# VH-VL binders against Putative pre-16S rRNA nuclease, part 25

Target 1, 151 residues: Putative pre-16S rRNA nuclease, of Pelagibacter ubique (q4flq5)
Amino acid sequence: MITIEDFKIKHTNKVRFIGLDLGSKRIGVSICDERQSIATPFKTINKTNTNELIDELKIIIKDNNIGGIIVGNPVNMDGSLGRSAQSVNDVASNISKSIDLPVILWDERLSTVGAFNLSSLLDVNVSKRVKTIDQNAAAFILQGAIDFLNN
Key: E = the ipSAE of ESMFold2; O = the ipSAE of OpenDDE; V2 = 0.75 times the mean of E and O plus 0.25 times the DockQ between their complexes.

## First folded at step 14 (VH-VL; framework fv_gatralimab)

Design t48 (from t36 with heavy chain Y110W; at its last look DockQ between E and O 0.74; V2 from the best seeds 0.00; counts 0 for: pae E 3.2 > 2)
Fold by ESMFold2, look of step 14:
Order: C-alpha cells, then sequence, then structure tokens
Structure t48 (fold): chain C 151 residues (1-151), chain A 128 residues (1-128), chain B 111 residues (1-111)
C-alpha cells in the first residue's frame, strides 16, 4: 500500500477510483467519475472472505476502468489504531498483494468537517457506527480522498 | 462440547526449537481467530500472538517479545492450531494456552474480541 | 503496549460481602466501531483461565449475575455483589483493542 500523499504526486487522470467501507454491517463500495470529482454509491457486498472480496473487486476493476482503490481507515479520534483499523489494514494489505493497483488508506477523520470539528466528531463517531449506511459511508470516504487529490 | 487440547510441551535447551499443537473440536474452527497466551511460573498472563481466520486470509500478529522467533499457523482441515518456537530463551519458560478468539466474516460488523474457551495448557521449560 | 493497571492486587473478603476490583488502561479502549474492548478473566486455583465478562459489562453464559462490570474510556470496575467460596482465584482485566495485554491480576481470597 502507498500513502495518499505519494499517490497525489504519481497518480494519473482519466481513471476512476473505488472506495471501500469495510467497517460497517455490509461492505460498501463507491465509485467516482473519470474526472475524479464526484463519488457516488456503487454497490454493497454481502458477507464474504478476503479472497472472494478480491475476486469481486477484480470484476469491478475490469468493468469500470479502475485505477486505484481507496479504503477507509477507521482511525480513532486520538490518532490511535484500534481493533477495527488493524482489521482494515490486514484486508487492505492482502488486496494490495493480490491486485496490481494502488491501494490507499484514507483516514476517515480527514474530511472537511473532521478537520474543523475533530473533538466533537469523537462522540458522534462512536454513537453512529451501527447506523452508518454502507454505500453512503463508502462514498464519503472516496469523496474525501478525491477532494484531497484535487487540491 | 467446545474443546481445545494443547500438546507438544517439554524441556528444551536455550537456542532450541519446539512445536506446540492445539486440537480443536465442537465448533466451526475455520470461522474463528485463534490465539496463544502464556503464563510464566508464578506470573500473570501474556498474550503471545494470534492468527486470524480464513475470512482475513490467516493474517498473524505477535507480541514484540516473540516476533521473528515464533510462528503461528493453522490447518482448518485438521482443526489444528500450531506454534513453532525457534531460538528459545529461558524467558520463554511458561505454560502455553491456546485460546479461541472471535468468530468473524467480512461484512458482518467487527466482532467482540475475547478468549473463550481456553485450553488446559502445555508446559514449556527452557533450561540449560 | 497498552498498560493495564489493577487495584488492589490482593483482596480478602468475608463471605457474603461485596468486592470491587479497579482496572485502568494507559489509553482509551473505545474503538471507532463503538465497542469498548475490555474483558475480565478468572483463573481459579489450579485451573486454566476462563471467560467472565466482555465488552465491559456483558457476562458470558453461566456467569452468575452477582458479577457485574462497568466503566468507560480508561476506567473500569468489576463488582461481585456477594462473594462466595467458589469466587476465589485471580482476576485479570484484559484489553483487546490492540494486541491484548493483561492487568497484573487481583487475587481474591476468603477471610
Amino acid sequence: as target 1 above (151 residues)
Amino acid sequence: EVQLVESGGGLVQPGGSLRLSCAASGFTFSSYYMNWVRQAPGKGLEWVGEIRNKALSYTTHYAESVKGRFTISRDDSKNSLYLQMNSLKTEDTAVYYCARGPEYILGSGWPSDYFDPWGQGTTVTVSS
Amino acid sequence: DIVMTQTPLSLSVTPGQPASISCKSSQSLLDSDGKTYLNWVLQKPGQSPQRLIYEVSKRFSGVPDRFSGSGSGTDFTLKISRVEAEDVGVYYCMQSIQHPTFGQGTKLEIK
């Protein structure tokens, strides 16, 4: 896996990205346009294992001209990596070994809202974990990343 | 009846190697994370490492004290967990327990993380 | 490593009286998934460790209701409302938000 800062330097236009939310009830997938300006919900993947997820991602990648994979990193508000972030890292690492595309972890705290309201989001993030809609969360993750890439 | 039975403990010289086994029964072994935990004589509990399940591609994590010397593996077709211990030190002397971690499948939400059940333990003594 | 600190390290209790064990962690055990990864484990004399409580306050099946857990963040408590003879042993708190670490243990004895 590579950092999003390194990817910003090296990334190419005219490809789409997908976003992954691994931390919700179901796996959320989002996709952006080839101008990398707008992320939208794409699909939900039901309960699976990492190898089956990789196989499904390969199909999505081929069908949609995907040039990179953005995985939400559920970093705790204090910057520590908890159990959920450890599991996300494990899955993302295996995706990166199996798919010949950039795989980037995106810190879910680094939204525009998160940057200015970090301490207030700590309380909300805990209470909303069960209620996050998987596809919208994946789109939020991808949108944050492509906004960073375009600035 | 969920059971975990460790074996393979014994006396070994410093620098030596030993392989522990844990036989599991009474549950779907491949769905669960598995752990090794040890207890030095007269001391408290120390986590040694874990191996994740099939859903997480059997990724492993280790305590710093054993990293690079110990290797955890599993064989889901045999319902078996293993601990290969190399370059053993006297500090590795302990009762070694296998312990079942949580059940997990991607896309089910992150699991509660606890150890249940624990095995009976097998004793490893590293002494000159 | 997350350090888990238990107090007291030893506790002598008259049968039928309450007992309380404190566990403090060096950092928050609340994960971004909304769970707090604090567990209690009991090791009775001459036995392997056994499960007691997970996610701060959830009892495993077969654990008597006289055991209760509470707390949040970094500060946790195990209470036994009325200690019985079979409750003797060493109680460990354990965090599982990262690679697990255990408290030093609290030895509960009957006096």
Scores: ipSAE 0.539, ipTM 0.793, lowest interface PAE 2.0, mean pLDDT 86
Fold by OpenDDE, look of step 16:
Structure t48 (fold): chain C 151 residues (1-151), chain A 128 residues (1-128), chain B 111 residues (1-111)
Amino acid sequence: as target 1 above (151 residues)
Amino acid sequence: EVQLVESGGGLVQPGGSLRLSCAASGFTFSSYYMNWVRQAPGKGLEWVGEIRNKALSYTTHYAESVKGRFTISRDDSKNSLYLQMNSLKTEDTAVYYCARGPEYILGSGWPSDYFDPWGQGTTVTVSS
Amino acid sequence: DIVMTQTPLSLSVTPGQPASISCKSSQSLLDSDGKTYLNWVLQKPGQSPQRLIYEVSKRFSGVPDRFSGSGSGTDFTLKISRVEAEDVGVYYCMQSIQHPTFGQGTKLEIK
């Protein structure tokens, strides 16, 4: 696993990324475009263990030509790492060991502080907005990361 | 009834090795994190290490005091937790408890905190 | 590691009188999931540790209501409204937001 800063240094080409929200009752998945401009909710994964998650991710990665994995890191507001962050780190570590792509932990505090409104970016299809409300967390995570990379 | 029973304690010389076991019953062992906690004679409680469940690929974490020397493992088919102790030191002398951690299923949110029950403990004495 | 500090380290109480134990953590025990991971563990003489309180104020099954936990962030308190002989033992606060760490323990005795 590497930081978003390290990733920015190492990668010069635009690739599609996958975003993961592991902190929800369901695993949220988002994907961005090749230009890394917009992250959109993709799906929710309902798996009970990390290996099953990894297997499904491999399929998604292959089918969508993904070049990197962004995992939301639920860092506490004071900067400390709680139980959630530790668990996320373990899952992300296992993902990194099993999938030959860069895996980045994204500090979720950065996403929440930003005035990012996914609804403003997805103005074209209201029906899709309603259906993907539960998947917004993963999209916010990924959007925060790609916005950082683009700046 | 939920129970944990430790075994394998004994007397060992410094530099020696010992393997502790914890037998679980009365609950779905495979769904829970498991912990080892020790208590030196007349002292307080000290966390030794944790092994998470299959949902998190059986990841392990250790206290700095035992890192590199102790290994925690589990066999869910036998409802058993293990603590392999190598390169034992006199300061490792303690009663060793196994304690059940939280139940966790990936994709169901983060677990609530459950640190119950504790076993009766098994005594490890490291002495020359 | 999160350092847990208990006060007092020993307490002698007359039966029927209240008792109070303080626990301070070196950092906040509030996690991003909204839960505060502070526990109280009791070890009675000659026995294994047993659960008492979790998430600051929640009693485990079978724990009498004379026991109450309170606090937030880094400052926590265990109170016993009326101490009984069966309450004798060593009380530990324990954080579990990270890898568990314990306070020094508070030995409660009856006068």
Scores: ipSAE 0.574, ipTM 0.852, lowest interface PAE 1.1, mean pLDDT 91
ESMFold2 (binder alone), look of step 14: mean pLDDT 90; pTM 0.907
OpenDDE, look of step 14: ipSAE 0.573; ipTM 0.848
ESMFold2, look of step 16: ipSAE 0.382; ipTM 0.741
ESMFold2 (binder alone), look of step 16: mean pLDDT 91; pTM 0.917

Design t49 (at its last look DockQ between E and O 0.56; V2 from the best seeds 0.00; counts 0 for: pae E 6.7 > 2)
Fold by ESMFold2, look of step 14:
Structure t49 (fold): chain C 151 residues (1-151), chain A 127 residues (1-127), chain B 111 residues (1-111)
Amino acid sequence: as target 1 above (151 residues)
Amino acid sequence: EVQLVESGGGLVQPGGSLRLSCAASGFTFSSYYMNWVRQAPGKGLEWVGEIRNKALSYTTHYAESVKGRFTISRDDSKNSLYLQMNSLKTEDTAVYYCARGPEYILGSGWSDYFDPWGQGTTVTVSS
Amino acid sequence: DIVMTQTPLSLSVTPGQPASISCKSSQSLLDSDGKTYLNWVLQKPGQSPQRLIYEVSKRFSGVPDRFSGSGSGTDFTLKISRVEAEDVGVYYCMQSIQHPTFGQGTKLEIK
């Protein structure tokens, strides 16, 4: 695991990143282009054990030229690290130990408005909305991070 | 019946080492978080640390008071939990309980209950 | 570490009368998942601790209805509506929003 500041110094512009929303029962995955300009929803991974998640991620990484993994950090609004944030940190650490790519935490407080608004604007069936919310949340997490990296 | 039995307690000098064991039976041991909790004489409960289940790659966490000195491990093939205690201090004198945490899945949190608890094993650090 | 502070530390109650135990945390126990991670544990004399209440007010299976929990944020209360002889022991509050920490315990005795 490395900080986003360290990653900003070391990253390359010729690879794509994925964004992960681990804070829900269904894991949202997003992906950006090789210019690292625009993040888009990609897929949803059903809740599994950590090893099965890692296996799924390895396939995505190989198939899509992924050079980094951005994980949403669900820090409480007052800045404290609650149970959810600590659980996400544990899973991200396990990913980092098993996958030889940078794994970076991104503060979800910066993307909360975007994820909520997108869900409301889509006006979809409850089941479809839940699936779309996960992927959209992952996209806003990744978009926030790549916007930071481009500055 | 679900049971946990601690062993390995005893008298040790300050700066010494001791290893505690916890034998588990009656449940699928590999599926559960396992914890150590201690209770100093006449005092309250203090969480010592945890080792998570196989699904979470057996990650460990420790109370600040024991971090760097204590190591939790488990052997799922033997249904056994261990606590290696090094650099023992008089403040480590306590009854040590083995406690089963929850059966969490990916993205789960900390143990918010313990059931069952073992009967405890006594560690005394003094001379 | 989150500090959990219980009051009183000792309580002597006539059988059939109510009892109340206060627990305060050094920071909010409300998580981003919308749940509050405050738990209660009982250690009866000569026994290992046992689970009592989770998520502030939810009783574990087998816990009598006379036990109730309440509170939010940093301020919590355990109440026993009618104390019985089997209720004697030490009651601990415990937070699990981070690695667990316990209050000092409240010893409940029958007078």
Scores: ipSAE 0.032, ipTM 0.634, lowest interface PAE 6.7, mean pLDDT 84
Fold by OpenDDE, look of step 14:
Structure t49 (fold): chain C 151 residues (1-151), chain A 127 residues (1-127), chain B 111 residues (1-111)
Amino acid sequence: as target 1 above (151 residues)
Amino acid sequence: EVQLVESGGGLVQPGGSLRLSCAASGFTFSSYYMNWVRQAPGKGLEWVGEIRNKALSYTTHYAESVKGRFTISRDDSKNSLYLQMNSLKTEDTAVYYCARGPEYILGSGWSDYFDPWGQGTTVTVSS
Amino acid sequence: DIVMTQTPLSLSVTPGQPASISCKSSQSLLDSDGKTYLNWVLQKPGQSPQRLIYEVSKRFSGVPDRFSGSGSGTDFTLKISRVEAEDVGVYYCMQSIQHPTFGQGTKLEIK
């Protein structure tokens, strides 16, 4: 895994990134465009272990010509790393070791919204919110990261 | 009934090796973190290390005092936890407990209980 | 590592009287999931440790209601409203937001 600053240095060419939300009951996946301007929900993965997740990610990466992996990092507001952050770190580390792409952890506190609570943003359609909450969370994670990279 | 049973304790010389086992029953062993905790004679509880479950690729963490000497492993097919102790020191003398950690499902978080504890197995390191 | 500090280290109590044990953590035990991962563990003489309290104030099944846990952030307290002979042992606070660490233990004796 590398820092977002190092990631920025290494990627002079515009490539598509994948965003991962590992904090929900299901793994949310998002993908951005080649211009790294917009992140969109892509898929929800229902895997029970990291290895299965990695196998599926490899397919997605290949099929969509992904050049980097952004993983949401649920850092506590005081900067400490709780269980969520620790587990995310473990998974991200394993992803980094198994997939030959830059992997970065995106501090979710860096988003203007703070904690990614999509439930508060999608008040109009409850059913749609429930179905797409994980994917949308991943999109927000990725959008935050690419916005940071573009500025 | 949820149960943990440690075994493998004994007397060993400094520099020697010993392997402890913990047999689990009564729960889905593979879903849980597992821990080793030890207690020196007349002293408090000291965390030795943990092994996470398959969901987290069996990641291990160790106390600084045992890093490089102890190795934790598990066999989910046998509902068994292990502690390989190498280069044993006199200060490693203790009752060693296995303790169930949190249940973890990928993406869904944890159920944290740290229950139960085994009855412990005694390790004595002495010349 | 998160350091857990208990006070007092020993306590002698007359049966029927209350007892209180304090535990302080070197950092907040509140996680992003909204849970505070503070536990209390009792080790009775000659027995293995057993869980009493989890998430600051939740009693484990079978734990008498005379036991209560409270606190937030970095400051926690275990209270026994009426100490009984069966409550004798060493009490440990334990954090589990990271890999577990324990307080020094508080030995509770009956006068």
Scores: ipSAE 0.544, ipTM 0.847, lowest interface PAE 1.1, mean pLDDT 91
ESMFold2 (binder alone), look of step 14: mean pLDDT 91; pTM 0.919

Design t50 (from t27 with heavy chain S108Y; at its last look DockQ between E and O 0.65; V2 from the best seeds 0.00; counts 0 for: pae E 4.4 > 2)
Fold by ESMFold2, look of step 14:
Structure t50 (fold): chain C 151 residues (1-151), chain A 128 residues (1-128), chain B 111 residues (1-111)
Amino acid sequence: as target 1 above (151 residues)
Amino acid sequence: EVQLVESGGGLVQPGGSLRLSCAASGFTFSSYYMNWVRQAPGKGLEWVGEIRNKALSYTTHYAESVKGRFTISRDDSKNSLYLQMNSLKTEDTAVYYCARGPEYILGYGSWSDYFDPWGQGTTVTVSS
Amino acid sequence: DIVMTQTPLSLSVTPGQPASISCKSSQSLLDSDGKTYLNWVLQKPGQSPQRLIYEVSKRFSGVPDRFSGSGSGTDFTLKISRVEAEDVGVYYCMQSIQHPTFGQGTKLEIK
């Protein structure tokens, strides 16, 4: 794994990134455009083991010209790492060892503005909102990171 | 019945080595984080270290007081947890407990579950 | 490491009277999942430790309702409303938001 600052220096603007929300039972996946401007929901992975996750990520990477993986880091508001953040960091480390691409942890506290906007749009249908929360969370994570990289 | 049984304690000289075992039964051992906790004579409880399950590549973490000297391992096929203790010092004298941590499945964990059950403990004495 | 500080370290109580043990952590024990990972553990004389309370106030199976936990953030309390003879032992608070760490213990004695 590398820091977001190191990634900003080394990355190119001609590849897409995926965003991962690892903080729940199902794994939310988002993807951005090749200009790294807009993150959108992509899919949900319902696998329960690391090998299945890595296999599916490899397919997504090949099919979509992915050059980096952004993982949401659910740090506590005081900056400390609790159980949720530790679990996510452990899985991200395993991904980084198994996939030859940059893997970056993104502090989810920095994406607050995006969360407000999306929740307003989705409040109309509670049942539909619940089914897509993981994909939408992954999109917020990725959008926050690409906004940072472009500024 | 969920059960943990430690063994392998004994008397060792300073600088020596000892390997503790913990036999688990009554639960799906491979799904759980496992821990060692110790208690020096007349002292309180001290966490020694933790080993994650296969889903997290058996990652280990240690208290600073034992880091570099102790190694935790597990054999899921034998439902067994191990503690390899090297470069032992007199302050390592304690009762050593095996303790079950949370169950973890990718993207899900029962993080409230530290610690149940505890083993009966095995005594390590480091003296000349 | 998160430092857990208990007061008092020793407590002598007449049977039927209440007891109170304070525990303070060096960091908040509130996780981003909304749960607070503060635990209480009891070690009776000559026995291995046993789980007493988790998530600040939830009693483990078989724990009498005379035991109650409270607190938030960094400040926590264990109360025993009416101490019984079987309650003697050493009480530890323990955080599990990170690698577990214990308080120093509070020895509860009768008389």
Scores: ipSAE 0.245, ipTM 0.712, lowest interface PAE 4.4, mean pLDDT 85
Fold by OpenDDE, look of step 14:
Structure t50 (fold): chain C 151 residues (1-151), chain A 128 residues (1-128), chain B 111 residues (1-111)
Amino acid sequence: as target 1 above (151 residues)
Amino acid sequence: EVQLVESGGGLVQPGGSLRLSCAASGFTFSSYYMNWVRQAPGKGLEWVGEIRNKALSYTTHYAESVKGRFTISRDDSKNSLYLQMNSLKTEDTAVYYCARGPEYILGYGSWSDYFDPWGQGTTVTVSS
Amino acid sequence: DIVMTQTPLSLSVTPGQPASISCKSSQSLLDSDGKTYLNWVLQKPGQSPQRLIYEVSKRFSGVPDRFSGSGSGTDFTLKISRVEAEDVGVYYCMQSIQHPTFGQGTKLEIK
């Protein structure tokens, strides 16, 4: 795994990235355009272990010509790593070892708090909240990262 | 009934090796973190190490005092937890407990943290 | 590692009287999921450790209501409203936000 800063330095060509929300509930997946302008929800993965997740990611990566993996990192506000962050790190590490792409952990604190408060953003439609909240989270994660890269 | 049963304790000389086992029953073993905790005679509880579940690729963590000497592993098909102890020291003398950690399912909900149950413990004595 | 500090280390209590044990952590035990991962464990004489409290204030099944946990962040307290003979043992606070660490233990005895 590398930092987003290192990734920015290393890659001059813009490629499509995949964003992952490995949070506490379901696995959200997002993908951005080749211009790294907009991240969009892609799907929710219903796998129960890292190996199965990796297998599915390999397919998605190949099918969509992905050149990097952005993983949301739920760091505590005080900078410490709780259970969520630890588990994310474990999964991300295994992804990095198994997939030959740069993997970046994106500190979610770097995004606006409002952007990750999906419950508030999706108040308009309860049905959409239940089904797409994880996908949206992944999109916000990825959008934050690509916005950083574009600056 | 949720139960943990340790075994494998005994007397060993410094520098020796010993392998402890913990047999689990009454719950979905594969979904849980598992821990080893030890207690030296007349002392407090000391966490030895943990092994996470398959969802997290069986990642292990160890106390600094046992790093490089102890190895935790598990066999989910046998509902068994293991502690391989190498290069044993006198200060490793203790009752060793296995304890169930949190349940974790990748992408499926909140953590459940019980640290329950504890086994009855197995005694390891390291002495010349 | 997160350091857990208990006070007092020993406590002698007359039956029927209250008891209080303090536990301080070297860093916050509040996780991003909104839970605070502070536990209390009791080891009665000659027995294995057993659960009492999880997430600061939640009692395990079978734990009498005379036991209560409170606190937040880095400061926590276990209270026993009316100590009974069966409450004798060593109490440990334990954090589980990271790899578990224990306090030194508090030995509770009956006067």
Scores: ipSAE 0.562, ipTM 0.846, lowest interface PAE 1.1, mean pLDDT 90
ESMFold2 (binder alone), look of step 14: mean pLDDT 92; pTM 0.932

Design t51 (from t34 with light chain S96D; at its last look DockQ between E and O 0.66; V2 from the best seeds 0.00; counts 0 for: pae E 5.7 > 2)
Fold by OpenDDE, look of step 14:
Structure t51 (fold): chain C 151 residues (1-151), chain A 128 residues (1-128), chain B 111 residues (1-111)
Amino acid sequence: as target 1 above (151 residues)
Amino acid sequence: EVQLVESGGGLVQPGGSLRLSCAASGFTFSSYYMNWVRQAPGKGLEWVGEIRNKALSYTTHYAESVKGRFTISRDDSKNSLYLQMNSLKTEDTAVYYCARGPEYILGSGPWSDYFDPWGQGTTVTVSS
Amino acid sequence: DIVMTQTPLSLSVTPGQPASISCKSSQSLLDSDGKTYLNWVLQKPGQSPQRLIYEVSKRFSGVPDRFSGSGSGTDFTLKISRVEAEDVGVYYCMQDIQHPTFGQGTKLEIK
């Protein structure tokens, strides 16, 4: 895994990135355009272990010509790492070891608006909200990262 | 009844190796993190290391004091936890406890408590 | 690692009298899930450690109500309202927001 700053230095070409929200049982997946302008919800993955997740990610990466992986990092407001952050780090680490792409942990505190709150406000249908909330979270994670990269 | 039973302790010389085992019963072993905690004679409790479950690809974490020397592994089919101790030092002398960590599902938690329950411990003595 | 500092290291108490143990953490033990991951563990003589308190103030099953935990952030206290002979042992505070670390332990004896 590398920092987003290092990633910015390393990559000069515009490629599509994948964003991951590992904050719930349903893993949210987002993908951005090749210009790295807009992140869009892509899929929710219902896997029980990291290896199965990795296998599915490999397919998505290949099919969509992904050049990098952004993982949401649920850092506590005081900067400390709680249980969720530690688990996310483990998953991200395993992803990094298994997939030959740069993997970045994105500090979720850097997002101006909470993904879940925004999702709640934007979704009209409650059932749809519940169904797609994880995907939306992943999109906001990725959007934050690509916005940073573009600045 | 949830139960953990350690075994494999004994006397070993400095630089030697020893392998401890922990047999689990009464719960879904594969769903839980598992830990080793040790206690030197007359001293306090020290976390040794952890192995997480299949959901996290059996990721391991170790205390700095044992990194590079100890290896934790598990066999979910046997409900067994292991601690391989190499390059043993006198300061590794302790009662070694296995302890159940939290239950974990991918992306969720861990929400449950550490160290419920503890085993009875197995004694490791490193001496020349 | 999060450092847990426990005071006092020893305590001698007359049966029926109260006891209090303090624990300080080097970092906040409040997690994003709203839980504070501070535990109290008792090791009675010749026995394995056993859980007493989790999440600062919640008693494990079978733990008498004379045991109570309190605190927040980085400062925590275990109180025993009326110490009994069976309460003799070493008490440890433990954090498990990260990889678990223990206080030094407090040896409780009966006068």
Scores: ipSAE 0.737, ipTM 0.886, lowest interface PAE 0.7, mean pLDDT 92
Fold by ESMFold2, look of step 14:
Parts: C-alpha cells; structure tokens; sequence
Structure t51 (fold): chain C 151 residues (1-151), chain A 128 residues (1-128), chain B 111 residues (1-111)
C-alpha cells in the first residue's frame, strides 16, 4: 500500500478508482468517472473472506479500467487505530499484495462521516445524519479521496 | 467443552530453537484468531503474537521483542496452533499460553473479544 | 504499543472489606464502533488467567456481582465490594482495541 499523499504526487488521470467500505457486513463498492470527479455507488459484495473478495475485485478491475483502490480507514477521532481500523488495514494489505494496483487508505475523519461524528459533539441529531451517510458510505469515502486528489 | 492444550516446552540453550504446539477442541477452530501470550517467572503477562483466521488470509502479528525470531502458524484441519521459536534468548524464559482470540467475519470487526479460553501453559527455559 | 498502568501493584485487604484497582491507558480505548475495549482478567494462584470483566463494566458469566468495573477513555477502575478468600490472585487490566497489552498486575492478598 501507499499513502494518499504519495499517490497524489504519482497518480495517473484517465483511469477510474473504486472505493471500498469494509466497515459493514455487506461490502460497499463505489466507482468514479475517468476524470476522477464524481463517485457513485456501484455494487455490493457479499463474500466471507479476503481471498473471495480479491477474486471479485479482479473482475471489477478488468471490466472497468480501474487504476486504484481507495479503502475507508475508520480511525478513531484521536487518530489512534482501533480494532475496526486494524481489521480494515489487514484486508487492505492483503488486497495490495494480491492486486497489482495502488491501494490507498482514506482517513474517514476527513470525510463527511468524520464531520458527522464531530457534529455529535455539538448536540445534533446524530441518528438521522448517520443513517443517511450509511446509505452512501462507499461513495462518500471515494468522493472524499478524489476531492483531496484534485486539490 | 472448549479446551486448549499446549505442549513442546523444555530447556534450551541461548541461540537454540523450540516448537510449541496447541491442540484445540470444542469449538470451530477455523473461525477464530489464535494467540500466544507468555509470562516470565514472577512477572506479568506479555502478548507474543497472533494469527488471524482464513477470512484475513492467516495474517500474523508479533510483539516487537520476538519479531523475526518467532513464527506463528496454524493447521485448521488439525485444530492446531504452533509457535516456532528460533534464536532464543534468556529473556524468552516464560510460561507460554495458547489463547483464543475473537471470531471474525469479513467486513465487520471481530464479533467477540480476547481471551477465552486460555490453555494451561507450557514452560520454556532458556539458560546457559 | 498501548501502555497499561495499574495502581496499586499490591493490595492487602481484610475479608469483607472493599478493594479498588486503577488502570490507565496511554491512549483512548474507545473504538469507532462505540465500544470501549478494556478488560479485567484474574490469575488465581497456580492457574492460568481467566476473564473477569469485558467492555469496561460487563461481567463474564459466573463472575459474582461484587465485581464491578467503571471508567471511560483512558481511566478505569475495578471494584470488589466485599473481598472474599477466593478473590486472592493477580488482577490485570488488558486492552484489546489493538493487539492486546496488559497492565503490570495487582496482587490481591488477604490480611
């Protein structure tokens, strides 16, 4: 795997990226356009182990001209890596070893999901906002990352 | 009943090697992370390392004190966990426990917690 | 590694009296899933460790009511409301938010 900062320096336009939400039981997949400007939901993968996930990802990569994989990184608000983030990092590492494309962890605190968690400290109705974000989690992860890459 | 039974401990010279085994029974071994934890004489507990399950491609993690010298492996068909210890040092002298970690499902974090059960331990003594 | 610091390291208690053990972690044990991954384990003399409390305050099955846990973030406490002879042993706090690490242990003895 590489950092998103290294990828920003090195990445090639004219390919699409996929975004992965590994934080839910059904794995969310999103995809962006070749201009890398708009992320949309693409597919849900229901596999029980990383090797089966990798096999499905290889099909998606071949069919869609994918040049990079963005994985949401659910770090804690204080920046520490909890049990959720460690599991995600292990899956991402195994994907990176098996798929010859850049795999990048995107810090979810820097996305709309992270901003919603901060909004909970301000006594805002968290249940409604979290519910809406969860419906689009993979796309929001990818959108956050491509917005960063285009700045 | 859920059981873990360690074996393979003994006396070894510094620089030597030992292989520890842990026989598991009473649960679906392949669904769980498995761990080694040690306790030096008169000291507290120290995590040694972990091997994940098939869902995470059997990824291993080690305490810095043993990295590069110890190797954890498992054989799910034999319900067995192993610890290969190489380049042993006197500070590796301890009781070594096999301990069951969480059951893991892809896409979500572990569904249970560490550690239950623990084995009875096997003693490794590294002495000149 | 997350450092777990226990105080006191030893404690001598008259039977029937309360006991309290503190544990501090070097970083928050609150995960993004909303759970706090702090556990207490007990190692009785001549035995392997056994789990006592999980998720800060939840008792493992068979653990008496007199054991209670509390705390949040980085500061945690195990309380025994009435110490009994069977409570003798070494108590460890343990985090499992990452690869597990343990406190130094608190040896509980009866006076």
Amino acid sequence: as target 1 above (151 residues)
Amino acid sequence: EVQLVESGGGLVQPGGSLRLSCAASGFTFSSYYMNWVRQAPGKGLEWVGEIRNKALSYTTHYAESVKGRFTISRDDSKNSLYLQMNSLKTEDTAVYYCARGPEYILGSGPWSDYFDPWGQGTTVTVSS
Amino acid sequence: DIVMTQTPLSLSVTPGQPASISCKSSQSLLDSDGKTYLNWVLQKPGQSPQRLIYEVSKRFSGVPDRFSGSGSGTDFTLKISRVEAEDVGVYYCMQDIQHPTFGQGTKLEIK
Scores: ipSAE 0.130, ipTM 0.664, lowest interface PAE 5.7, mean pLDDT 84
ESMFold2 (binder alone), look of step 14: mean pLDDT 90; pTM 0.895

